Miniprotein binders against Heme oxygenase 1, chloroplastic (HO1). Designs and how they scored, part 4

Target 1, 212 residues: Heme oxygenase 1, chloroplastic (HO1), of Arabidopsis thaliana (Mouse-ear cress) (o48782)
Amino acid sequence: SKGFVEEMRFVAMRLHTKDQAKEGEKETKSIEERPVAKWEPTVEGYLRFLVDSKLVYDTLELIIQDSNFPTYAEFKNTGLERAEKLSTDLEWFKEQGYEIPEPTAPGKTYSQYLKELAEKDPQAFICHFYNIYFAHSAGGRMIGRKVAERILDNKELEFYKWDGELSQLLQNVREKLNKVAEEWTREEKNHCLEETEKSFKYSGEILRLILS
Key: E = the ipSAE of ESMFold2; O = the ipSAE of OpenDDE; V2 = 0.75 times the mean of E and O plus 0.25 times the DockQ between their complexes.

## First folded at step 2 (miniprotein)

Design b6 (from U2 with K54E R55L E58W K61L E62F K65L R74Y; at its last look DockQ between E and O 0.56; V2 from the best seeds 0.00; counts 0 for: pae E 4.7 > 1.5)
Fold by ESMFold2, look of step 13:
Structure b6 (fold): chain B 212 residues (1-212), chain A 102 residues (1-102)
Amino acid sequence: as target 1 above (212 residues)
Amino acid sequence: SPEEIRKELEKILQELDEAIKEMERVLEQLDKLGDSEAARKVQELIDRLTELLELLEWAILFFELTGDPSILEYAKELVEEAKRIMEEARQILEEVKRELES
């Protein structure tokens, strides 16, 4: 009775919790035993993160803007677009004397995967699209604040700013996704939900660049 | 200590998940009582609580990737906000019940 966006949120939450529960049912590896780098962000690592993120947003936003498919057209001009904001931020870093790195494997790999999905698996592409923008608008702001406090003297980047009311922009996208998903079969919806784990994996690899 | 943080975050996650379930039951009671305005207000509170749970899920992912112990403090702040949301919903239900007792 609830919309597809709520199904997506529910599955994402359950998959995350289930992965931790599976580890708890096996010989539990403590967090000290996992290969986790210390949280010591650097400007250079953050720039790698920003550049790879921009490649992903360039990919999403170009696919949407250039698409002839009615489904993708619903997601044009959401107000959530990040590529131009990131360009502004990278220009600022360059003006401060930093070298802007080339994209690295995490961003390139995800960009390629998204291009393949957009042609072969539109439902999966839309779910990755939503998850990427949602994660940034929710968790990304927390990460951006923590990074800014540690290495940017609390400068708020344009990447974390929106024109207009963010809650309304997000609601508009939720409504569009729910409407588009009305045209999907149960099998197509279930396939999209299966892609949620991959979206977390790819996004996590890009996030790790902050520590590189 | 990191394992203690992981266990505490899992407990917090479960608490928020149960809070959403409890608020759905509040909404069901309001629907049965026929107060559509109160039901709408509680639905808005459920939406806010769901957003807090989504923030917590993302925060847990960040902890798993980085080991940053400050995530526990952030998660506790989310719980405190969730408690305020739940109390607000309970107050709405109790007021509707009081008005019907008249």
Scores: ipSAE 0.161, ipTM 0.477, lowest interface PAE 4.7, mean pLDDT 80
Fold by ESMFold2-Fast, scan of step 2:
Structure b6 (fold): chain B 212 residues (1-212), chain A 102 residues (1-102)
Amino acid sequence: as target 1 above (212 residues)
Amino acid sequence: SPEEIRKELEKILQELDEAIKEMERVLEQLDKLGDSEAARKVQELIDRLTELLELLEWAILFFELTGDPSILEYAKELVEEAKRIMEEARQILEEVKRELES
């Protein structure tokens, strides 16, 4: 049935289509919005992206797994967990002869922010949880396919594979999110929705590492 | 141009959003007709259409970050898939209505 997840989806959709009308810190098309004329990923940049992504997933998944807080505990063992899949992929890159970089500022900053939200702001934390996993299951896969086509000879990384039917795993999580949000006030729901812009900015910074 | 591609992606996003709304109306009509099996099938189609919408939202983000115009071809593929899904839903509704009218 329709619930709070529909509102989360709608806010995400609106942010993708609107010019950043309220952005006071927007420079005209700058380094952050304008890459080079042709998108040319590198293996080194892609590894930075994967490593920083893994730091974020490690942080999310450890917070959820270790939590005795009822709201977070609902999301244990969703099947969407990515940290172990990324660990497998990074071992594969090592076997191919690549050096795995240390985490960089985008991943470290986002990971730290998520830890702070988990302690102080559950509604905001859940906003990031939703956007990180659902974005990866949709658009993340598309980006992964384009990168693989250009620099990995179309190899499918474990990062883009799920155990079980992805659509069912996502639906189960949507139902849990709707149930959790039933206990929230309108103000708490609105607060969650307001975090969507920050989730896009943090995720965007990590995505930009592909070009680094 | 980047601006033209962005406007085309926004148009496609709007078309998918409208398609989901049309599917919701089909679902409402099936619920009124009492056909729970057909309603379940339409719900599955709505779920698939919602996945296409999510993919398009990320395609827009990818375009904003990269400027890669090849994303427009991908977006057009999503629209074609959405049209197929909508046609399936329309056929289900028409079949149910036809059966009840007989």
Scores: ipSAE 0.042, ipTM 0.412, lowest interface PAE 5.7, mean pLDDT 79
Fold by OpenDDE base, look of step 13:
Structure b6 (fold): chain B 212 residues (1-212), chain A 102 residues (1-102)
Amino acid sequence: as target 1 above (212 residues)
Amino acid sequence: SPEEIRKELEKILQELDEAIKEMERVLEQLDKLGDSEAARKVQELIDRLTELLELLEWAILFFELTGDPSILEYAKELVEEAKRIMEEARQILEEVKRELES
């Protein structure tokens, strides 16, 4: 029996392909003249991204730590937590003389949405939990590297470092997710999968801050 | 053009997905044959390909957000790595077949 995490991955892949097709159709109407805006990340934009990301991770990690729900208790101290690492990185930027911005609307909106889901819709919350942490471990690292190459003189931030073997940490979380989902009905599983699009939307809005 | 790049990236994504599916079929065959060691090795290769697929998905998203054509070069590197992994899987399969025929 293919674990539920494989279903989540499949949905994510399909959505990425579909969104590209839709954006391609929309952009074929509008992209005629937009010069491929040379991706020029700014330190200020990246700081907004890091601050909003920290707010999201703080929210997730606090919910999981304080939760009495058996479902969430399985995800305490996974080693994937990022809030502390982000705090360290933001302090480093402050030491470099940068002003740390306040959280922006994308981060605040997503944080609030996660709080609401945690209480009312555990299956949807787990969808966000999965996509946030696993996206960061893959594509998020790639983006971080590109940003570092462009504006940070290849500085490796703590946000992209894990205590232990990342592959093993991810595998452990996958196994826990699969176990939790074994108790779900097909309808509950489908509901979790349907939330993937929203997760991508909210994460994408925060990611775009890099270019602001 | 950005549209051409997108189409190429989507094509690469589909190719990787198909490759993973093929390897999963191979894994099922190895499991049926009772070759646990070969099955484990192929599973590890599937896991590696899956990681590459995830990286590619986010690369595509990054391209949609930034319009940076350099993402295509990165995608090509991912494809080359995927090809190496697939070749390794093929070699494992050939070895298993040879062992079964002897």
Scores: ipSAE 0.051, ipTM 0.452, lowest interface PAE 3.6, mean pLDDT 84
ESMFold2 (binder alone), look of step 13: mean pLDDT 83; pTM 0.790

Design b7 (from U2 with R48F E51Y K54E R55W E58L E62L R74E E81L)
Fold by ESMFold2-Fast, scan of step 2:
Structure b7 (fold): chain B 212 residues (1-212), chain A 102 residues (1-102)
Amino acid sequence: as target 1 above (212 residues)
Amino acid sequence: SPEEIRKELEKILQELDEAIKEMERVLEQLDKLGDSEAARKVQELIDFLTYLLEWLELAIKLFEKTGDPSILEEAKELVELAKRIMEEARQILEEVKRELES
């Protein structure tokens, strides 16, 4: 039979196609009304994205690293940790002469929400853990590559590099998640799946900082 | 022209819908692969495809903000990449099926 991770994948894909259909319909109907301007990405907007992302990863990784709660402790030292990699990248931007911004509302809001979930709602917290790391580790490199092509002279950031075989690291986490979820009731599993929409909303707010 | 841009966006969305339907067919066959290396590779491709949709959402939002038709070319590239990933998944499933049948 299918493990819980497969149910998480189905829900994530379903939400993406539903959200994309809404955006496509809205965009198609209003296309003639949009202003015409070529997008000129800035390093400043990208830095806001990286800084807010780091705040979220700092929060997730501190909660997990410091936890003696069995559900969270299972996910220590996965190899997917991003905070240290982002610290290295932000130091590189300083060396290039850029000023590192303070965290903004999207990152602060999501970080606070994750802290609250970690205390009150483990199933929801694990939903965010899964969606944050798997979105970045599998597809985030596409975003990084497009940004690097436009504004970083094709620089490969540490944020998009892993120590070891990425596919093996992801598979190890999937196996641990399936094992942890075996102890959950059907209601707890459903609650985890229902949280996926919120993970997309919060992650989307941070992702849109690239456009700021 | 606005009419040509609208038709291109509609085509992109149709091709994306087709790729997603193909993914559902691939997922139905995944259970037959068990814990094999092939199953891991197919899962990896499916995860990547799911996250390409997030980038496509960003591209659509950027197009809404700028009205720049060149962003539609980026969206088109993402759809073509999704098709390639689905074809890779299909090839893996087809090879495993052949080995099981022999």
Scores: ipSAE 0.020, ipTM 0.400, lowest interface PAE 6.9, mean pLDDT 76

Design b8 (from U2 with K41E E44L R48W E51F R55L E81Y R84E)
Fold by ESMFold2-Fast, scan of step 2:
Structure b8 (fold): chain B 212 residues (1-212), chain A 102 residues (1-102)
Amino acid sequence: as target 1 above (212 residues)
Amino acid sequence: SPEEIRKELEKILQELDEAIKEMERVLEQLDKLGDSEAAREVQLLIDWLTFLLKLLEEAIKEFEKTGDPSILERAKELVEYAKEIMEEARQILEEVKRELES
């Protein structure tokens, strides 16, 4: 068997374009009440995305790094950490003359939710941990490349670079996730899987800042 | 004319929707091949393109109110972007197939 990570992937895939379309429709209704949203990336929108992403990664990485709880401590120093890389990128934008925005509601809301889950709901917290890092390491990276092609003259940000072989770093984390989940009941595993929709909702709100 | 612009925007929406459907077929093939991370990557691209489709639908509604023809140019750019993303999804599938052949 491939362990619990395979179930996490299966649920993420099942949430499909239908759930993303439904979430996009809810977001679109919000947009109808405000000036027309931009449907192409801008540097300002991308900076909002990067700043809110950094807040989320700061929150995740601080919780994990400071934790003595075995489930969280297992994920220290994975090599997937993004906050420092994002800090470097934001300094580069500042050097280019851009004003770095304050975190916005999507990032603040998700960061606060992650703090609450970390205290009360480890299975749900780990669901968000998995989806955030694995989404970024896959599709998020490709989106970032396309944004760079349109607005950054193909500059590859540190946010999309890893120290070491990405495939090996991801495999190490998958093994740790499978090991941690072996201790969970079927109900706890199901609870973790059910949280996937919320991870898509919160990550999607931050991702949409690229077009803001 | 506004009617011609509206028809072109609708065609663009259909082309974007078809690109998403093509990517869903790539996703299904990757799932059958067992490459969960490649499948996840394509799923995220589908999710993002679906969001862009919704934004474009709202832009068409705004065009009905304002008549701003610049919306058509932006919509065409989005379709070309979607086609590039679709081609990358196909390349992911082909690379997985190549790895399986050894």
Scores: ipSAE 0.012, ipTM 0.326, lowest interface PAE 8.7, mean pLDDT 76

Design c1 (from U2 with Q14L D17M K21W E24F R25E E28D D47Y T50E K54E)
Fold by ESMFold2-Fast, scan of step 2:
Structure c1 (fold): chain B 212 residues (1-212), chain A 102 residues (1-102)
Amino acid sequence: as target 1 above (212 residues)
Amino acid sequence: SPEEIRKELEKILLELMEAIWEMFEVLDQLDKLGDSEAARKVQELIYRLEELLERLEEAIKEFEKTGDPSILERAKELVEEAKRIMEEARQILEEVKRELES
């Protein structure tokens, strides 16, 4: 094996396979309030996405930055931090004359859940940490770029920029995750993996705000 | 009639928008699986679908101006092209899942 991160990737694959077994996943489909697709994002919808994303990143990054707990302290100053870059982007929107919305339910719910996990369930918290940064750092760039192309006159947001080579930053975090997980029991590792479905649910709800 | 053609064009527009949303979901799945190369390929397919959507919107505007019923056949051709792009994206996702399993 290549360490715990490879197990996290495998669980992600299996969950998406389950979602595509339509007969077995009627509950997942029934909670989708979007029978007709709309791929014409508005600035207002995109701002809801950015504001709720910032709330989640603020929460996640403050927990890690303020922590003296060894598991969390390993992940300080990874270079993946997004909250400050999102602050810069939201200030740009204000300068363009847009009104910044208040956080909505998806962001508030996820932020509160992350605070609870950080205190009570470190393995579950680390699952969300991994999935939040890795999902954004790969595919989130492509979706965000497409939206900016359509509605922001090809403006390149700070949210999609990193200081240094992204591939190296991600690899450094994978190595830290593998090292931290070496001290975990099989049951702790399994518990972390079980949280993957919730991370997909919460992150997906925020991503869907782009089309709201 | 012109009203029947408008209704059919609106249905085609909705079908193409649904296809683009499904591609959004395929891209999200690939991102969570960590396959950046497959995600890039699907992103290129999304760009092609967006071009088809723009062409359809222009065709609908042309119909409102001219009343030319041949525009409906052009719109149907755009939908068939979109269906081919969607099938390509689904195949990419399925291939990534199989490769991660082995």
Scores: ipSAE 0.005, ipTM 0.205, lowest interface PAE 10.4, mean pLDDT 77

Design c10 (from U2 with E18Y K21F R25W E28L K32E E87L R90E)
Fold by ESMFold2-Fast, scan of step 2:
Structure c10 (fold): chain B 212 residues (1-212), chain A 102 residues (1-102)
Amino acid sequence: as target 1 above (212 residues)
Amino acid sequence: SPEEIRKELEKILQELDYAIFEMEWVLLQLDELGDSEAARKVQELIDRLTELLKRLEEAIKEFEKTGDPSILERAKELVEEAKRIMLEAEQILEEVKRELES
């Protein structure tokens, strides 16, 4: 009897807890499977993460900003937009003397996939939109900030700042998602939920660039 | 002995790392549920524990280089502070788990 976003949250949370349970059962010593405090990030890897993230956000935000399709148009000017913030951060890195890398395969692959979904599969596209912004606002933000603290002398990147109360911005988007999903059939809602695993796969591949 | 002290400090460091990881997991779940106030509190505790973890790592490295017993005394104070923060985190985690389990 609650809105569709509650179902999206349930599926996302179920996947997070499943990953945590499996980690406790595995006898692996992969860097990706260690607590963030044990990660050995490089500035070059972090820049690859930021550049590929920007490509994904550029793609999402351009599709939404330029769309007259009602489903996408609802999500203009949410306050969650990250591309401009990332542009500011990358300019700061350049001013510090770092060379900004070209986008790599994880970012290019995800960006292309999002473009294809936007044209052919709006429900799947909205699943990725939701999970990208909400994952960034949760664990992605926390992990990224901790890494920046370790390798950037506690520099607070614009990528982790919002122009307003983050909780309110997220709540506004949840309300818009619930409204949009009221027009969807049960099959369309289920299709959106099924896409969640792919969103975690692609976002995870980009996050792992921090360790590359 | 220095070896026993080193092992004790490493064990506490591992426990701190694990506590941070558990709180990172809880933060993800709280944000997914839209519980912004609890998420904010957990984030503050993660930040505090991360700072203590860094200071403990520095103390261990200093002890390995110098063997200075006074470093151990300071490390024990950081450990006691970490235990207090972990207790606060456990109380928040218990409240959060109750909400999540409904």
Scores: ipSAE 0.006, ipTM 0.163, lowest interface PAE 10.9, mean pLDDT 76

Design c2 (from U2 with K7L E10L K11E Q14W D17F K21D K54Y K61E)
Fold by ESMFold2-Fast, scan of step 2:
Structure c2 (fold): chain B 212 residues (1-212), chain A 102 residues (1-102)
Amino acid sequence: as target 1 above (212 residues)
Amino acid sequence: SPEEIRLELLEILWELFEAIDEMERVLEQLDKLGDSEAARKVQELIDRLTELLYRLEEAIEEFEKTGDPSILERAKELVEEAKRIMEEARQILEEVKRELES
């Protein structure tokens, strides 16, 4: 059998799909009459999404970079870091004549929650770390391609580029997660998995900014 | 070519999300109708559909790594399996509704 990461992946994929289903139902008058979901991004909404995302990544990456706590220190210099890539993209939007907004409530709320978890609840913090980076590396990339096609003239943002082979970077992080989780009790592993719903709530609020 | 494949993979991904949404609606109707055994069966179908979504995400990651166009055919096979699962769920709901109306 594989390590704890397999459990994290399955729970994350299942809950991600469940959250999408719940949002779809909220949009209809009845089950039989639900209209097809329509998704229309705007540049202004996408900038809100990128700015709030950057606040979250700044928070995660600063916590990890400055930590002497062994669990967090394992995840320094993974190659998955996004904050600097987002800085580059936001400078490009400024050059195109866009005004960069200030962070909004979704990003501020999630950043504050991550700071609290990092100090008090390492297993929960690692759940958010995993889901933020791995969701971005999979579904987030496909969403980014759709946005680029529709509103950015197929501009490839640095946010969706990695230095090196992405699959290898992800595999290295999975191995470190499995190693870290070997020290955890079953209860600690279950606590980590239970936190997945909150990661989807917070990430979903930020993702919804694309449509704002 | 790679961009065309990426677009189709994204469409397939959203089609699977829509399939899960439909399945959740079927499950809610079965719960409302009070058929706990049928609801359990549909929940198992949702679990299988969720596994297909996980396999699709892995296929998309492999495509980004390799650029192999055969991955699109694998993704289409996952969609066909998902359609079969959805049809099974719809048949369960129709059977329950028919029995209650007799």
Scores: ipSAE 0.005, ipTM 0.215, lowest interface PAE 11.1, mean pLDDT 79

Design c3 (from U2 with E10Y K11E Q14L D17W K21E T50L K54L E57Y K61E)
Fold by ESMFold2-Fast, scan of step 2:
Structure c3 (fold): chain B 212 residues (1-212), chain A 102 residues (1-102)
Amino acid sequence: as target 1 above (212 residues)
Amino acid sequence: SPEEIRKELYEILLELWEAIEEMERVLEQLDKLGDSEAARKVQELIDRLLELLLRLYEAIEEFEKTGDPSILERAKELVEEAKRIMEEARQILEEVKRELES
């Protein structure tokens, strides 16, 4: 394995095992059997998800676009930008007769946190930047396909389309991140990795809006 | 402690996201192999996996509100179910590959 991106990918996409073997772990108590619930999104919940997501992407992309700080400036024009794509999708929902909701607490809270990190904690900010874009590019696409299948007549939203080859765009960002992190101390790298749990917490609160 | 339980809950969450990414890779391979029935069955497994992900987020939110340590055991059951779903998906892919090799 080579580079800091491998460490971030390991933390984001894999559980850290405890130093001790799990041998002798206490048996889980019986759980009452229930029918498997089907995931049932609503259009209204999905709109809340898209609006709050757009607020987060607006915040990330404006911070990066306006920055002269070298670490952030590296990530301008990556091709992963989502805010404009989401604007197009929300306009389509308007044309379908839907009222676009105002941003809700999950999006507002995450956006505010990202602004604070951008000013005070660049390593933590970059952790959120990486996890937001990379989670959307993989797991988010699968969620988007299932939502489209169930409530949008298989309409492909612009939110799940990229201008160019997605694999190449992602690889370019990984290379930029490895380059940026090359100048970080071990402590700064560890601090970045430690923010992964918060990135999934905030993203998960927005994701749950799909069912609201 | 609440902090240790929170850490384990988010470790379980990371494992579920890894499973979702692996599921997309399985689906992509099945699409390339042209087995539409196998792909359809994997899509059904994806539905179940996404339900588990949402239930895990609900469990984490409940833990943040209540501090109830029993929520960790529920979360562990969700990830065990996710592992079963992933194994079923892997078996489907392996079966398609074997049939094409014969």
Scores: ipSAE 0.050, ipTM 0.417, lowest interface PAE 6.8, mean pLDDT 79

Design c4 (from U2 with D17Y K21L E24W R25E R40E Q43L D47L T50Y K54E)
Fold by ESMFold2-Fast, scan of step 2:
Structure c4 (fold): chain B 212 residues (1-212), chain A 102 residues (1-102)
Amino acid sequence: as target 1 above (212 residues)
Amino acid sequence: SPEEIRKELEKILQELYEAILEMWEVLEQLDKLGDSEAAEKVLELILRLYELLERLEEAIKEFEKTGDPSILERAKELVEEAKRIMEEARQILEEVKRELES
C-alpha cells in the first residue's frame, strides 16, 4: 500500500513537474560567461549555523521526549536525535579556542514557531519534524563533509555520525509516520503537506548562516 | 502599478522556493547514486540559490520601503540566475545516470 511518506515525496516531485511545464523560456549564455559561485564557509558562520541548529533540535527533541500525546510519543528514541551530538561538537570548538556565539534570529524564530505548532497544530509539527531530520540526513551530511575539507582539516563532527545504520533509522521513522498518518483525515494530511514550503524556508534561513 | 509589481515579486519569490525544493530532490538522488563529487557540485549550487533568495527577500523589503519599480528588474535577474543554476544541476544528474547505465 501507498503510505503518507510517498505523498510527501510527491509534493516535491509535483514542484519539479511545474518547473518543467514552463518550457520555452529563453536561455542565453549564463554558464559559459559567468564564474561558478565559490562556496567559502567561515568558522564564525559555521558556528552560527551549528548553534542555531542546536536550538532547533533542543526544542524539537524536548517536545517529543516530554510528550504523552500519542502522535508525538511515537517518535521518541528514533536514533536521529542531534542535540547531544551538537553539544559534543560545540565543546570541541571551545577546546580549540573558539568563542561559541549566542543563538541568532533564524534559530530563535524557528524554535518559537515549532513550540507554537506543537501546542495547536500537530500535523504541521510532524511535517517539520520529518523534513528537519531528512534534510540533515541528505544535504546536511554533504555540507558537513565540505566544511571539514575546507576549514576544519577534515575533522569529522559528531553532528554527522549516527549510532547504527542511517538508512535503517530513516526507514523506521518513515514507517512510524505512515502508521501515525493512517489515523489522519484527508484534510489533516493535506495540511501537513502544505507546511513543506515553510519547513524549507526556516531550514534555509539557518543553512544560509554558514555563509555569514 | 505598485500592486502589480508586488504581485510579480510574490510570483518570483514562489519560483525561487520551488527551485530550492527541486534542487534538494536532485541532491537526494545523487546521494542515493553514491556520486559524492556530483553531489558536492549540486550542494554548491543549492547554497548559491539560498544566497539569491536572501537577496530577493532584501529587495522585496526595499520595495516596501521605497516603492522603487526598478527593484522588479533586479528580482527578475535573480530568478533568471536561479533557472540557470537549476539547469546545470539537472545536467549533472543526467550525466551521472548515463555513466551508471554504461
Scores: ipSAE 0.018, ipTM 0.387, lowest interface PAE 6.8, mean pLDDT 78

Design c5 (from U2 with Q14E E18L K21W E24L R25F E28L K83E E87Y R90E)
Fold by ESMFold2-Fast, scan of step 2:
Structure c5 (fold): chain B 212 residues (1-212), chain A 102 residues (1-102)
Amino acid sequence: as target 1 above (212 residues)
Amino acid sequence: SPEEIRKELEKILEELDLAIWEMLFVLLQLDKLGDSEAARKVQELIDRLTELLKRLEEAIKEFEKTGDPSILERAKELVEEAERIMYEAEQILEEVKRELES
């Protein structure tokens, strides 16, 4: 049959619909109360985004790499790993004369939450794993290009490059997730799905740092 | 007046910038849904919007140097094209949602 990934996609779609409705209500009610905000990234805000993102990826990738738990071990060496590429990018910023900030609250909070889930709640942890990597693929790349056009003279960061075909790497992970979820109860699958909203919340807080 | 034209052009620039940001969120959602073909199409639309934004920025700079009022008309045409692009992206997202709910 079609597998658990399709259910994750349905939940993400429904959450998107609710998020769009909330944003529409805010926009309509606040049109005359707030000036129109431009999408205006700064290098400092982008560095906060990259540093906090690296903290999250360091946390995810170390948990998976060090794990003998079969569910987590299945996702070793996916080709989606980002921490090392972010290290390379941050070194480039240092070479350009920028000071690298310390991690901020969004990254620290999410990293700590992921550590807690990894110990106590593997289904929820896998929900965050999936959404973090998949959100960074097409959407993250486009945001990265737009930022580079505005503030980095079109510099292509390593953070947005993969070794091999990204579509195939993503498909391999979907297949592994479907396999892992085959052994989950309906209750465990539902618990994983319920975690999607928190994934969007934490990822959104980090993404907002681009404008900070 | 030239001052009124300048303000209108600045308003148009802000509206296009917001449209691009909104489209990036649409792309992020399509990526989470795993529809790579729909995401690719929206990426192409965002690239087109970004090109329109660059053309508008160039038109504003030209207006600052020449004061040519025909530039406002050109800017309005860029907005109409942006509106068509945004509508197309919305249709792509709605099609994906409709297919998943069916």
Scores: ipSAE 0.035, ipTM 0.476, lowest interface PAE 5.3, mean pLDDT 80

